# Ledger of designs, part 39: VH-VL binders against NAD kinase (nadK)

Target 1, 268 residues: NAD kinase (nadK), of Syntrophomonas wolfei subsp. wolfei (q0aze0)
Amino acid sequence: MKIILVNNRFKENTEKKAQEIAGQLSALNVEVIIDNGLDEPYAGTVDFIMVLGGDGTMLRAARRYGQRAIPVLGVNMGTVGFLSNIEINELAEYLPLILREEYSLEARMMLEVAVFQQQSLLTRVFCLNELLLRSNSPRMLSFALEISGQKLEPYRGDGLIVSTTTGSTAYSLSAGGPIADPQLDAFIVTPVASHIINKRPLVVSPEREISLHLLEEREAIIGIDGQIKMDFGAENRVLIKRAPHPLLMVNLKAKPFFTSIDRSLQRQ

## First folded at step 1 (VH-VL)

Design x22 (from x2 with heavy chain G99D E100Y Y101E G103V S104W Y107P Y109A Y112I; framework fv_ixekizumab)
Fold by ESMFold2-Fast, scan of step 1:
Structure x22 (fold): chain C 268 residues (1-268), chain A 123 residues (1-123), chain B 112 residues (1-112)
Amino acid sequence: as target 1 above (268 residues)
Amino acid sequence: QVQLVQSGAEVKKPGSSVKVSCKASGYTFTDYYIHWVRQAPGQGLEWMGVINPEYGTTDYNQRFKGRVTITADESTSTAYMELSSLRSEDTAVYYCARDYEYVWGSPDAFDIWGQGTLVTVSS
Amino acid sequence: DIVMTQTPLSLSVTPGQPASISCRSSQSLVHSSGNTYLHWYLQKPGQSPQLLIYKVSNRFSGVPDRFSGSGSGTDFTLKISRVEAEDVGVYYCSQSTHVPYTFGQGTKLEIK
C-alpha cells in the first residue's frame, strides 16, 4: 500500500505529525510519500491520500491529486474548516479501518478550468471550490458569459464566480450565492456585483460548458480556489467544464453538512 | 491592484535592531508566502527567509545565525522582518516579495516585490 | 550554497540589436519532480526587481515576446531579440531548487 501524506512544510507541528504518521505507517509495511506543497505533485500511483491540515491544504490536495480517483482523507490539525472528516487525535482510532479499506466514499464534483491566450492553451487546472474572475483595478469589467453556446447579455461589474456545490459555502456565499447540498452536481454562477449590476446567481447543469472573456481591455485576474492567481486580459478566454473525475472524499465519520452551515450562519 | 508596500528608511547604530514592515493589498494575504531579500549598495541580491502567513511558520537562511525573525499579522495583512545585532555590513535595501504555491502554469517565483526599505547602519 | 555565475557582467547594445545573457549553476537545478526552478529578474535603475522568466522558459504576464529563456541542468540563457530603451537595467538569474535560494551576480544592460 502506498499513501501520500499532504501537509505544509512551514507548519512545524504539521510536519512533525506527518513524520510521526509516516513512521507508524512504514512500520506497518506502508510506503509513504510526503507532499509538503513546495514541489511538483508525486507522479507515481498511490492507494490513498491523507491530508494533514485545514481547508487550504485540502484544496491543494484536491487540485493536485483529485483527478486520480484515489481516496482522500482530510485530517483536521486544529484549523476550523469544512473539508476534514476526522480530527488528528482520532487518527489512531481510525487507522486500522483505513488500512483495511473499511470506509465509504463521498464524491465531490470538481471544475476543469482551461485558460487560453488567443487560440493557444496556456494552462489547465482542476479545482474543488471555484474559479473567480475579478477586476484587478478600480475599473469595472465588461465581459461575456456563454453557457453551452448560449450567449448571455454582457456582464458589467467587479467579476464573476463559477463554483461547484462544495464551493457554495466559500467565496460564492460571500458574493450572495445560494447554499447548495454538496451531494448535488451543479455549477453555481454568482456575479461579483459593483454599483448598478443586478444579475442573479444561476444554477446550471454540470454537463454544460461555461466560457468567459473580456469585452474591453482591463486589468483582471483569474483566481482558483483562492490559492492560484493569473492575469486575465482581453486576449484570454477561459473554458470551464465538469472535471472528468470527482474528488473521492473518505467518510469514516458522519459529518452533518446542514447543521454545520446553520451554526456558521447564526453569527451572520 | 496587487501590491506590497514597505515601511520607510531607517538609520540604526551597530548592535541595535531594525524591524521592517511589508503591507499586502489587492489579494488574500494568507494565500501566498512572503520572502525577504536584501541588496547591499551596488551589490547583488541575497535571500534571507520566508514566512507562510496562514500558519506563521518560517524558514531562514542559515548565514544570519538566528539574527533574523520574520512574522506576519493577518489582521493588518502585514509581514515583518526584524534583524538584530546590526553590523555596518547589514547596510542594504531590504525587499519583501510574494511567492505562489506550485500549479501547472504558475510562476512559483517572486512575482510581486515591495518597493524596498533602505536600512543604514552607522556609528 | 548553489553558486550562480552570469556572463557577461555588462553589455552595451544599440537599440534594435539582440542581446544574450548566460547563467551557469554550480549544481544541477533539476528538482526531484523533474522541473527546473531557474528564473530571470530585471531590476531597472531605482526600482525593485521584476519577474521576467520563470522555470527556464516561461514568460511572466505582461513580459514582451522579445524576451525568451532556454537551457537545462546547469546552463541557461536569456535572450532579447531586439533591445529597447526600457530594457536598461540589471538582469539576475536565480534558483529556487535548493535552499537557500541564490542569485547570480547580475548583468548590467546599457543602451549605446
Scores: ipSAE 0.000, ipTM 0.388, lowest interface PAE 17.8, mean pLDDT 85

Design x23 (from x2 with heavy chain E100L Y101D G103Y S104E G105S Y107G D108Y Y109P F110L; framework fv_ixekizumab)
Fold by ESMFold2-Fast, scan of step 1:
Structure x23 (fold): chain C 268 residues (1-268), chain A 123 residues (1-123), chain B 112 residues (1-112)
Amino acid sequence: as target 1 above (268 residues)
Amino acid sequence: QVQLVQSGAEVKKPGSSVKVSCKASGYTFTDYYIHWVRQAPGQGLEWMGVINPEYGTTDYNQRFKGRVTITADESTSTAYMELSSLRSEDTAVYYCARGLDYYESSGYPLDYWGQGTLVTVSS
Amino acid sequence: DIVMTQTPLSLSVTPGQPASISCRSSQSLVHSSGNTYLHWYLQKPGQSPQLLIYKVSNRFSGVPDRFSGSGSGTDFTLKISRVEAEDVGVYYCSQSTHVPYTFGQGTKLEIK
């Protein structure tokens, strides 16, 4: 069995814990590859991915490995979040189940984001939560939104979020988007501080293709899962569609989504 | 408008420490990394390290390891670079610059730079 | 550490004249993603560096189209098609493919 341990290099405690867990797994004849985020993704075949950290580390793992149809387990290291399944102090209890492949998998849709400079593809990225188009200045953006070839009236505001259902509790929620059951496949299109009255979030089929471009030259950025940031100008276009493969999340312990989000909203 | 504003010039004695500040405005402070780069008089640029302000995590150039400490204060949108055990060869202009983790940057470099802080180390 | 070598170290041009600066890295700057994290900066006298070109050939916001970057692997070129007086300064190539980030030694551009 070959397992990738994904952690955050900049967190010293997480790096030490990753080394400790790698040693424990090696003692059980498991080959371990450590991915701390600064190097290229491991290119070889692996059987399982264990993410040590909070939601941010899981989002990185999903972008790097989510399209490979490999089981991914989130192990919480003390950061509150929605994407971990077990706590680090529970790992020893669940490790035999992991090694015997006695767990269920939950498929989570992902976005495929392609950014173009005129006709040339600049980058193609996969993400679990969302793409955010936003102004990088106090000035409002004017931008075009097209859904499956249908051109909508131009949007004016601070930006737009195109989210998965998993991302419905991330930036989309803060911008007024709906809370979606992560078991559903859908795009959620949420305006950010729109200056046009009655602009509402849209919930659309995951089979749709969504296209965005600026109608005026402005300082804007696109953000992917809150981690990848890149400049976005009037010569750029972004195309968003459902990724070919969902992220396969490991369920060892039942996590009640609706009661968790309900408690979270009470605190907000 | 994105702006990084650094603290004023310092004159320090050998063996002391200096702490330079870099106040960010015009963007969400926790969305970007802050790098520190120095330049000795008449010389080229040397990368010192980086901080992720969202998590407070750092990475340093091994040449400065043990002497450099980079920190960030989210409440004031300010990053700091402290260099200890100062030597005369540490006399340089110290710059902060905005960037992203290079693996995740999708080609985003050090895009905006502070005005620089001259640190002079002399007895 | 990756060593970045620039040639020439200095050049003088009359306004309207083209200029070309070469940058060579000691190792390939191609990341596994296919991206090449090679950037060009300009430092005008008494000022901080400013970004000109990122990822080999992309102009940063506000950079005139007379600036262009090209290259692959270990060999890169910055070209200015028509040098203007405001282009005076020191040009640096830099790589951010590997930590630590490294810079070339700089090329000083002067107007005749």
Scores: ipSAE 0.000, ipTM 0.415, lowest interface PAE 14.0, mean pLDDT 85

Design x24 (from x2 with heavy chain G99D E100T Y101W Y102E G103L G105P S106E D108Y Y109G F110M Y112V; framework fv_ixekizumab)
Fold by ESMFold2-Fast, scan of step 1:
Structure x24 (fold): chain C 268 residues (1-268), chain A 123 residues (1-123), chain B 112 residues (1-112)
Amino acid sequence: as target 1 above (268 residues)
Amino acid sequence: QVQLVQSGAEVKKPGSSVKVSCKASGYTFTDYYIHWVRQAPGQGLEWMGVINPEYGTTDYNQRFKGRVTITADESTSTAYMELSSLRSEDTAVYYCARDTWELSPEYYGMDVWGQGTLVTVSS
Amino acid sequence: DIVMTQTPLSLSVTPGQPASISCRSSQSLVHSSGNTYLHWYLQKPGQSPQLLIYKVSNRFSGVPDRFSGSGSGTDFTLKISRVEAEDVGVYYCSQSTHVPYTFGQGTKLEIK
């Protein structure tokens, strides 16, 4: 069995714990590859991915490995999050179940984001939460949104978020988007500080293609899961589709999504 | 729009401590490591340490370990570098700089720098 | 600690002429992944450093095509094909393969 152990660099507690877990797994004849974010994704065959950390670490793991249809387990390191399933102090209890493959999987949709310059593909990335188009200057953007070839009236504002249902509680929520059941497959399209008050969030079929481009030359960025940022200009366009494979999240313990989000909203 | 704005110049006496702030804006503060780098007058760059703002975990250049403390306040999107037991040799411009917390396909270097804070240590 | 050595420490160039700066590390900068974390920064007079080149040869966003980086292992080079007045400043190579991160001593580029 081969496991990728994903952790965050410069976390002394997480790094120490990752080494301890790697040692325990090696003693059980499990091959361990540690991914701390500095290297490119491991290219070999892997049976399981264990993520040690918060939601940010899980988002990185999903971008790197989510399209491989490999089980991914989020292990919380004491920070409250939505993407972890068990706590670090519970790991020893659940390790036998993991090694015997005695768990269920939850499928979470992902986005496929392709950025073009004219007709040339510049980059293609996958993400679990969202793509953000945002102004990188005090000037408002003027941009075009197409959904499955249907051209909407031009948008004028600070930007736009195209989110998965998993991402509905991330940046989309802050921008006024709805809270979505992560078991649903849908795109949520949420305007960021739109000049037009009647521009509302849209919930659309995951079978649709969404494209964005600027109508005026402006400084803008494309953000992916809040972690990857790319310059976006009038010669660029972005195409967003449902990714070919969902992220397969390991469920060892019931996590009550609706009561968790309700509690979080009351504490903000 | 992405900016790191540092506190103003300081004049300190030998043996005292200084605390420099670095306020981040235009990005998600907890997604990026913040480095601290100093530059003595007419000299090169020297790395002091780094903080992960989400967890508050740090790594320091051993040259400064025991004297340097780097912290972060997520609620104000501000990182701090405190240097104690100041000596005249600590007179320098102190910079904060952003590195990618998690993988960036673009780079692993320091892409956004603060404007620098001059700390003068004199009697 | 990894020692980064730059040569020359200073150079004076007529506008439009090329410039070349070398950087040598005391130890290989090849990471276990096969990536090499060698970066180049420019500090213009009175300004903060700015990233020019990351991972040996990749130009950072907004950096003109006249800048290029190359090298492997322990030997690296930054080249400017046609020096312009705005290129004046101190150039630093830096490694982030090994903690502590270290910088070269800097190369001052002046216009004749």
Scores: ipSAE 0.000, ipTM 0.384, lowest interface PAE 17.7, mean pLDDT 85

Design x25 (framework fv_ixekizumab)
Fold by ESMFold2-Fast, scan of step 1:
Structure x25 (fold): chain C 268 residues (1-268), chain A 122 residues (1-122), chain B 112 residues (1-112)
Amino acid sequence: as target 1 above (268 residues)
Amino acid sequence: QVQLVQSGAEVKKPGSSVKVSCKASGYTFTDYYIHWVRQAPGQGLEWMGVINPEYGTTDYNQRFKGRVTITADESTSTAYMELSSLRSEDTAVYYCARVEYSGYDLDYFDLWGQGTLVTVSS
Amino acid sequence: DIVMTQTPLSLSVTPGQPASISCRSSQSLVHSSGNTYLHWYLQKPGQSPQLLIYKVSNRFSGVPDRFSGSGSGTDFTLKISRVEAEDVGVYYCSQSTHVPYTFGQGTKLEIK
């Protein structure tokens, strides 16, 4: 059995904990590959991915490994987050279940984002939460939204978010989007500070393609999961569709989503 | 092993430009944003801007827009900050610092370069 | 721009005594993720700033447990339970919830 242990050596004493866990796994004849952000993603085959840290570390793991259809377990290291299943002090209790492959998997859809300049593909990235199109200046954007070939009336405002259901509690929530059950597969399309009062968040089939382009020369940015930022101008077009594979999240214990989000909203 | 090494101190005349380098080693260059922060003598810290080395995308503090340009060369794992139209008040220590990608926004500066003193004098 | 206000601006303590530094932001630093991106940096004389505390209360690797951070929303505190000579320097709070990133004006800690 081969496990990738994803951590950040500078966060939450995760490097020390990662070394302890790697030692425990090696003692059980498990081969451990440590990904602490220093190297390119491990290219070999592995059986399991264990992520030590907060939501940011999990989003990085999803970017690096999410399309490989490998079980991914989030282990919380003391920060508030939604993407972990167990706490670090519970790992010893659940480790025998992990090694025996006695767990269920929760599929979380991901976005495939393709950015074009004219007819040429500039880049293609995958993400777990959302794409954000936003103005990079005080000026409002004017942009076109097309859903599976259907051209909508122009949008005017500060931007737009195209989110997965997992991302419904991230930027989309702050922009007035709905809280979605992460068991549901859907795109959530949420306007950012739209001046058109009837532009409401849309919940759209994940089988649809969404395209965006600017109608005026403006300074804009597209953001991916809050991690990647790219300049976006009138000569650019972005195409968003469901990624080929969902992120397979390990479920070892019941983590009630609705009570968790309810408590989080009380803190804001 | 993990470090950010900046270019040496420079003395410049008003109206000229300066280009400071920041060479990363010991980690995957494209997994971290590189930020630039300056500190005038005896003053506090001021954020200047950031670059995503993987895509070359930048964001700047409005105070410096039009004068600052941040670039990155992935092949040499080096980021650069160029400041033009220098004035005496631009005399400062310029730091590069890295930020690991956050799931929702950029996080904290976990590693800083040693700093580059830029003196602007006539 | 989010304004970060530190009090006091200077602090002189006898070795072994506690020290406390306050930081107030002009707006809430709670992010939609539930995390609060408030961090503390120490700049020792002649050195680069170094991370002490991130996201309100988490100690960075190698930082002694005599350092602790607390707070929520707009009001935050850095405490040193027993000040040592090596703790001399300027302490800065910083926020990264909103762009541009901003820093407090700094608190100079001196030993007598």
Scores: ipSAE 0.000, ipTM 0.418, lowest interface PAE 15.2, mean pLDDT 85

Design x26 (framework fv_ixekizumab)
Fold by ESMFold2-Fast, scan of step 1:
Structure x26 (fold): chain C 268 residues (1-268), chain A 124 residues (1-124), chain B 112 residues (1-112)
Amino acid sequence: as target 1 above (268 residues)
Amino acid sequence: QVQLVQSGAEVKKPGSSVKVSCKASGYTFTDYYIHWVRQAPGQGLEWMGVINPEYGTTDYNQRFKGRVTITADESTSTAYMELSSLRSEDTAVYYCARDIPYYDFLSGEHFDYWGQGTLVTVSS
Amino acid sequence: DIVMTQTPLSLSVTPGQPASISCRSSQSLVHSSGNTYLHWYLQKPGQSPQLLIYKVSNRFSGVPDRFSGSGSGTDFTLKISRVEAEDVGVYYCSQSTHVPYTFGQGTKLEIK
């Protein structure tokens, strides 16, 4: 068995903990690859991915490995988050089940984001939470949104978010989007500070294709999961669709999603 | 197991066209770029172009200036390379090859699995 | 177009001895992402090319550890620590930083 340990090298105790866990797994005849975010993704085949950290580390793991259809387990290192299944102090208890492959998988849809310059594909990236189109200057954007070939009235404002249901509690929520059950598959399209009255968040089928392009020369950026930023100009077009493979999240114990989100909303 | 299987050898006359096929199996066809590379007898490798089967987008080596067309058929998991206005110097083995895109901002462009090659002979 | 120049064009090596192949590019292969897209392929007699090394130094799955790649910018090297009979063939370096993707002219490795 070969496992990737994904950690955040800048988080206190995480690098040391990753080395400790790697040593324990090696003693059990498990080959371990450590991905601390500095190098390119491991290109070989692996059987399991263990993410040590908070939601940000899981988002990076999902972008790097989510399309490979490999089980991914989130192990919380003491940070508050929604994407972890077990706590680090529970790992020893659950490790035998992991090694015997005695767990269930929860499929979480991902976005496929394709950025074009004219007719040429510049890049293809995947994400678990959302794509953000936003102005990179004090000027509002004017942009076109098409959903499955249907051209909507032009948008004017600071931008737009296209989110998965997993991303419904992230930036989409802050911009006024709905809370979605992460077991549902859907795109959530949320305007950011729209100038046009009655531009509401949309919840649409994950089978739909969404395209965006600027209607005026403006400085804009596309953000992916809050971690990747790329320039977006009038010569660019972005296509968003359901990624080919969902992230396969390991479920070793029940997640209290609704009670957790309820508490978060009470505190806000 | 990843496999790319190409069509059989062809003999063509100058001025005609040839269409070589490359059938993919063992992976999700639309997830990976397909490149075409040729090799004249006793010579090195020359890149011809690439297709993204998911979007149908292509890039070509300008050396073939409107003579090469690469297409993909999702329903049969098959990529095609058509070369027109054939000349004797187009005699070569034509290969298809798969690329692995990375999940970072930019895809990696290297050819991890290759077809067996198709010999195209152009003679009068 | 980026020109890839390999040296030597051919070499003969005694089994078990090391071999080294150099590759120079006419321009830097460092991409705007910080990655260097230089790769090495082996074409055995009568066979299709096969990937050995990608992005300068990463060994492709199933490739023996006797193969290693190194280099930066415009100068790259493929080393075989202990040549075996199965290593006979033509080695090509390739760049995919700039379109069109280009290959070196090839280095033929023979066993003495």
Scores: ipSAE 0.000, ipTM 0.417, lowest interface PAE 14.0, mean pLDDT 85

Design x27 (from x2 with heavy chain E100A Y101E G103S S104Y S106Y Y107D D108T Y109W Y112P; framework fv_ixekizumab)
Fold by ESMFold2-Fast, scan of step 1:
Structure x27 (fold): chain C 268 residues (1-268), chain A 123 residues (1-123), chain B 112 residues (1-112)
Amino acid sequence: as target 1 above (268 residues)
Amino acid sequence: QVQLVQSGAEVKKPGSSVKVSCKASGYTFTDYYIHWVRQAPGQGLEWMGVINPEYGTTDYNQRFKGRVTITADESTSTAYMELSSLRSEDTAVYYCARGAEYSYGYDTWFDPWGQGTLVTVSS
Amino acid sequence: DIVMTQTPLSLSVTPGQPASISCRSSQSLVHSSGNTYLHWYLQKPGQSPQLLIYKVSNRFSGVPDRFSGSGSGTDFTLKISRVEAEDVGVYYCSQSTHVPYTFGQGTKLEIK
């Protein structure tokens, strides 16, 4: 059995904990690969992915490995989040179930994002939460949104978010988007506006294809899961569709999404 | 031109605090970690901590835990390092340095470095 | 913490002659990915440190060919094939495989 341990080396003591867990797994004849985010994703085949950290670490793991149809377990290291299933102090208790493959899987849709310059593909990335188009200057953007070839009235404002249902509690929420049950598959399209825009968030079928391009030359950025930033200009266009495979999240214990989000919103 | 520019030298009394700034230019501030490293007179380099400017997430060398606070202001592309309860042994040149690119894990080394800020703690 | 030990602590070299600096880590710097995160920095008098070599053997942009790095595991070497006057300063090895990041104590290079 081969497991990838994904961690964030810049969070307190996580590298030492990852090495400790790797040693424990190796003693049980499990081959371990550690991914702390510094190198390209491991290219070999693996049986399981264990993510040690908060939601940000899970987003990186999903982007790197989510399309391989491999079970991914989020292990919380003390940070409150939505994407972890068990706490680090529970790992020893659940490890026998993991090794015997005695768990259920929850499928979470992902986005496939393709960025073009003219007719040439510049990059293709996958993500769990969202794509953000935003202005990188004080000037508002003017941009075109097409949904399955249907052209909407031009958008004007600070940007736009195209989100999965998992991403409904991330940047889309901050921009006024709805909270969605992550078991639903849908795109949530939420405009970002500081002052001048009269557009509503849209909830559309995940089988739709969404495209964006600027109508005027402006300084803009494409952001992916809040982790990847790319310059975006009038010569660029982005194409967004449902990724071929969902992220397969391991469920070892009940995770009460609605009570968790309700509690989180009371703190705002 | 990628550059980090730090605030000027300071003289502080024991027991006070100091806040050093590090202004980034020539790149997207939120894409790279910012590290802080100090050097006492005639001594070597000592890593103090790091911040991810995108999320404000920090990690500190345990030797400074409880006294050091690193923050970042995205609107001005500026990172700050505040050290409290100053002692004479905290007299040092404090450097900021750019680290790894957050999203892809590239640039796992320190480049560029700021010019350094001399903090003198004397009574 | 990983302790980085440099030898020698100082060396004096005639211009045009080679110089060699060794760095030893208290634990292996090989990451589970197979990469080794050992780097070399130069601090010239009155200046901030500057990157020379990253990941054992890769020269940073603008660094002259006369600088080379080698090594594996816990033992590493920085070589200067022909020392020039501009090379004076303190050389530091550093590891970023394990947090906290650590530096060697430094090697002062002087011209005879």
Scores: ipSAE 0.000, ipTM 0.419, lowest interface PAE 13.2, mean pLDDT 85

Design x28 (framework fv_ixekizumab)
Fold by ESMFold2-Fast, scan of step 1:
Structure x28 (fold): chain C 268 residues (1-268), chain A 125 residues (1-125), chain B 112 residues (1-112)
Amino acid sequence: as target 1 above (268 residues)
Amino acid sequence: QVQLVQSGAEVKKPGSSVKVSCKASGYTFTDYYIHWVRQAPGQGLEWMGVINPEYGTTDYNQRFKGRVTITADESTSTAYMELSSLRSEDTAVYYCAREDTYLYSGDYTYYFDYWGQGTLVTVSS
Amino acid sequence: DIVMTQTPLSLSVTPGQPASISCRSSQSLVHSSGNTYLHWYLQKPGQSPQLLIYKVSNRFSGVPDRFSGSGSGTDFTLKISRVEAEDVGVYYCSQSTHVPYTFGQGTKLEIK
């Protein structure tokens, strides 16, 4: 059995725990690869991915490994979040089930984001939560939104979010988007800080292709899961579609999604 | 000053087609939709369809689908409405009318603020 | 298609007296945005229609304050507080909440 432990080296707590867990797994004849985010993703085959940290670490793991159809377990290191399944102090209890592959999997859709400069592909990135287009200056953006070749009315505002259902509780929620069951497959298209009263979030089939480009030269950025940021100008366009593979998240215990989000909203 | 100037009256035989023009001036042509509305003699107003000149996207009233085609030429700031397979019931005054787009208004308007003078199309044998 | 029904179909008014025209839609005109896209147009004899009132109650630029619109949901009213000779023509209510856009059958306003 070969397991990748994903952690953040710059978090002392997480690195120490990763080393402890790696030692424990090695004693059980499990081969362990540690990925702290600084090196290239491990290129070999693995059986399981264990993410030690908060939601940010899980988003990085999904970007690096989510398309490989490998089970991914989020282990919380004391930070409140939505993407972990168990707490670090519960790992010893659940480890025998992990090693015997006695768990269920929940598929979470991902986005494939392709950014072009004129006719040339500049980059292709996968993400779990969302793509954000936003203004990087005091001026509002004017941009075009197309859904499966259908040209919508031009948008005028501070930006747009294209989100997965998993991302419905991230930046899309802050921008007024709906809360979606993460087991549902759909794109959520949410306007950002718009002065236009008639702009509403859209819920769109995951089989659709979404494209964006600027209608006027503005200082804008494209953000991916809050971790990757790129300049976006009038000569750029972005194409968003459903990624070929969902992220396979490990369920060892029931996590009460709706109760958790309800309590979070009451505290806002 | 906003003006929508339409082409002159036409007399057509049943089965033929007619193409009416609407030339815009006094504003940025691509910032406004152009709608087509007709009025049979002594009767009410009937919406036919719309074009967004910036993208060439159209929407039509279902009762005219298959017979009506709306186009726009940005270089001449002119919208066109072509109606084929003409029948005597198509005798009417055809109006173009503009609608503000949300790109510059800050809100959807969905109303017709300025209208062309109308083009009488007579269909007779 | 949304059916727009106007009453009365014709109205004769002495100058300076009020006039009222009703418009009823076959279903609600409240858009998902919360706006109601119900508008009033006037067609004077031999002329193109012109916009009077948009989104129920807003006067278009240059329209005298004697014109007012009101209503909600499916029932709407256009009022002229003091009819003048220049107000003669056919009044149309129109909805643009639902495609296709539709118009009422028109109300002809005449001076006695």
Scores: ipSAE 0.000, ipTM 0.378, lowest interface PAE 18.3, mean pLDDT 85

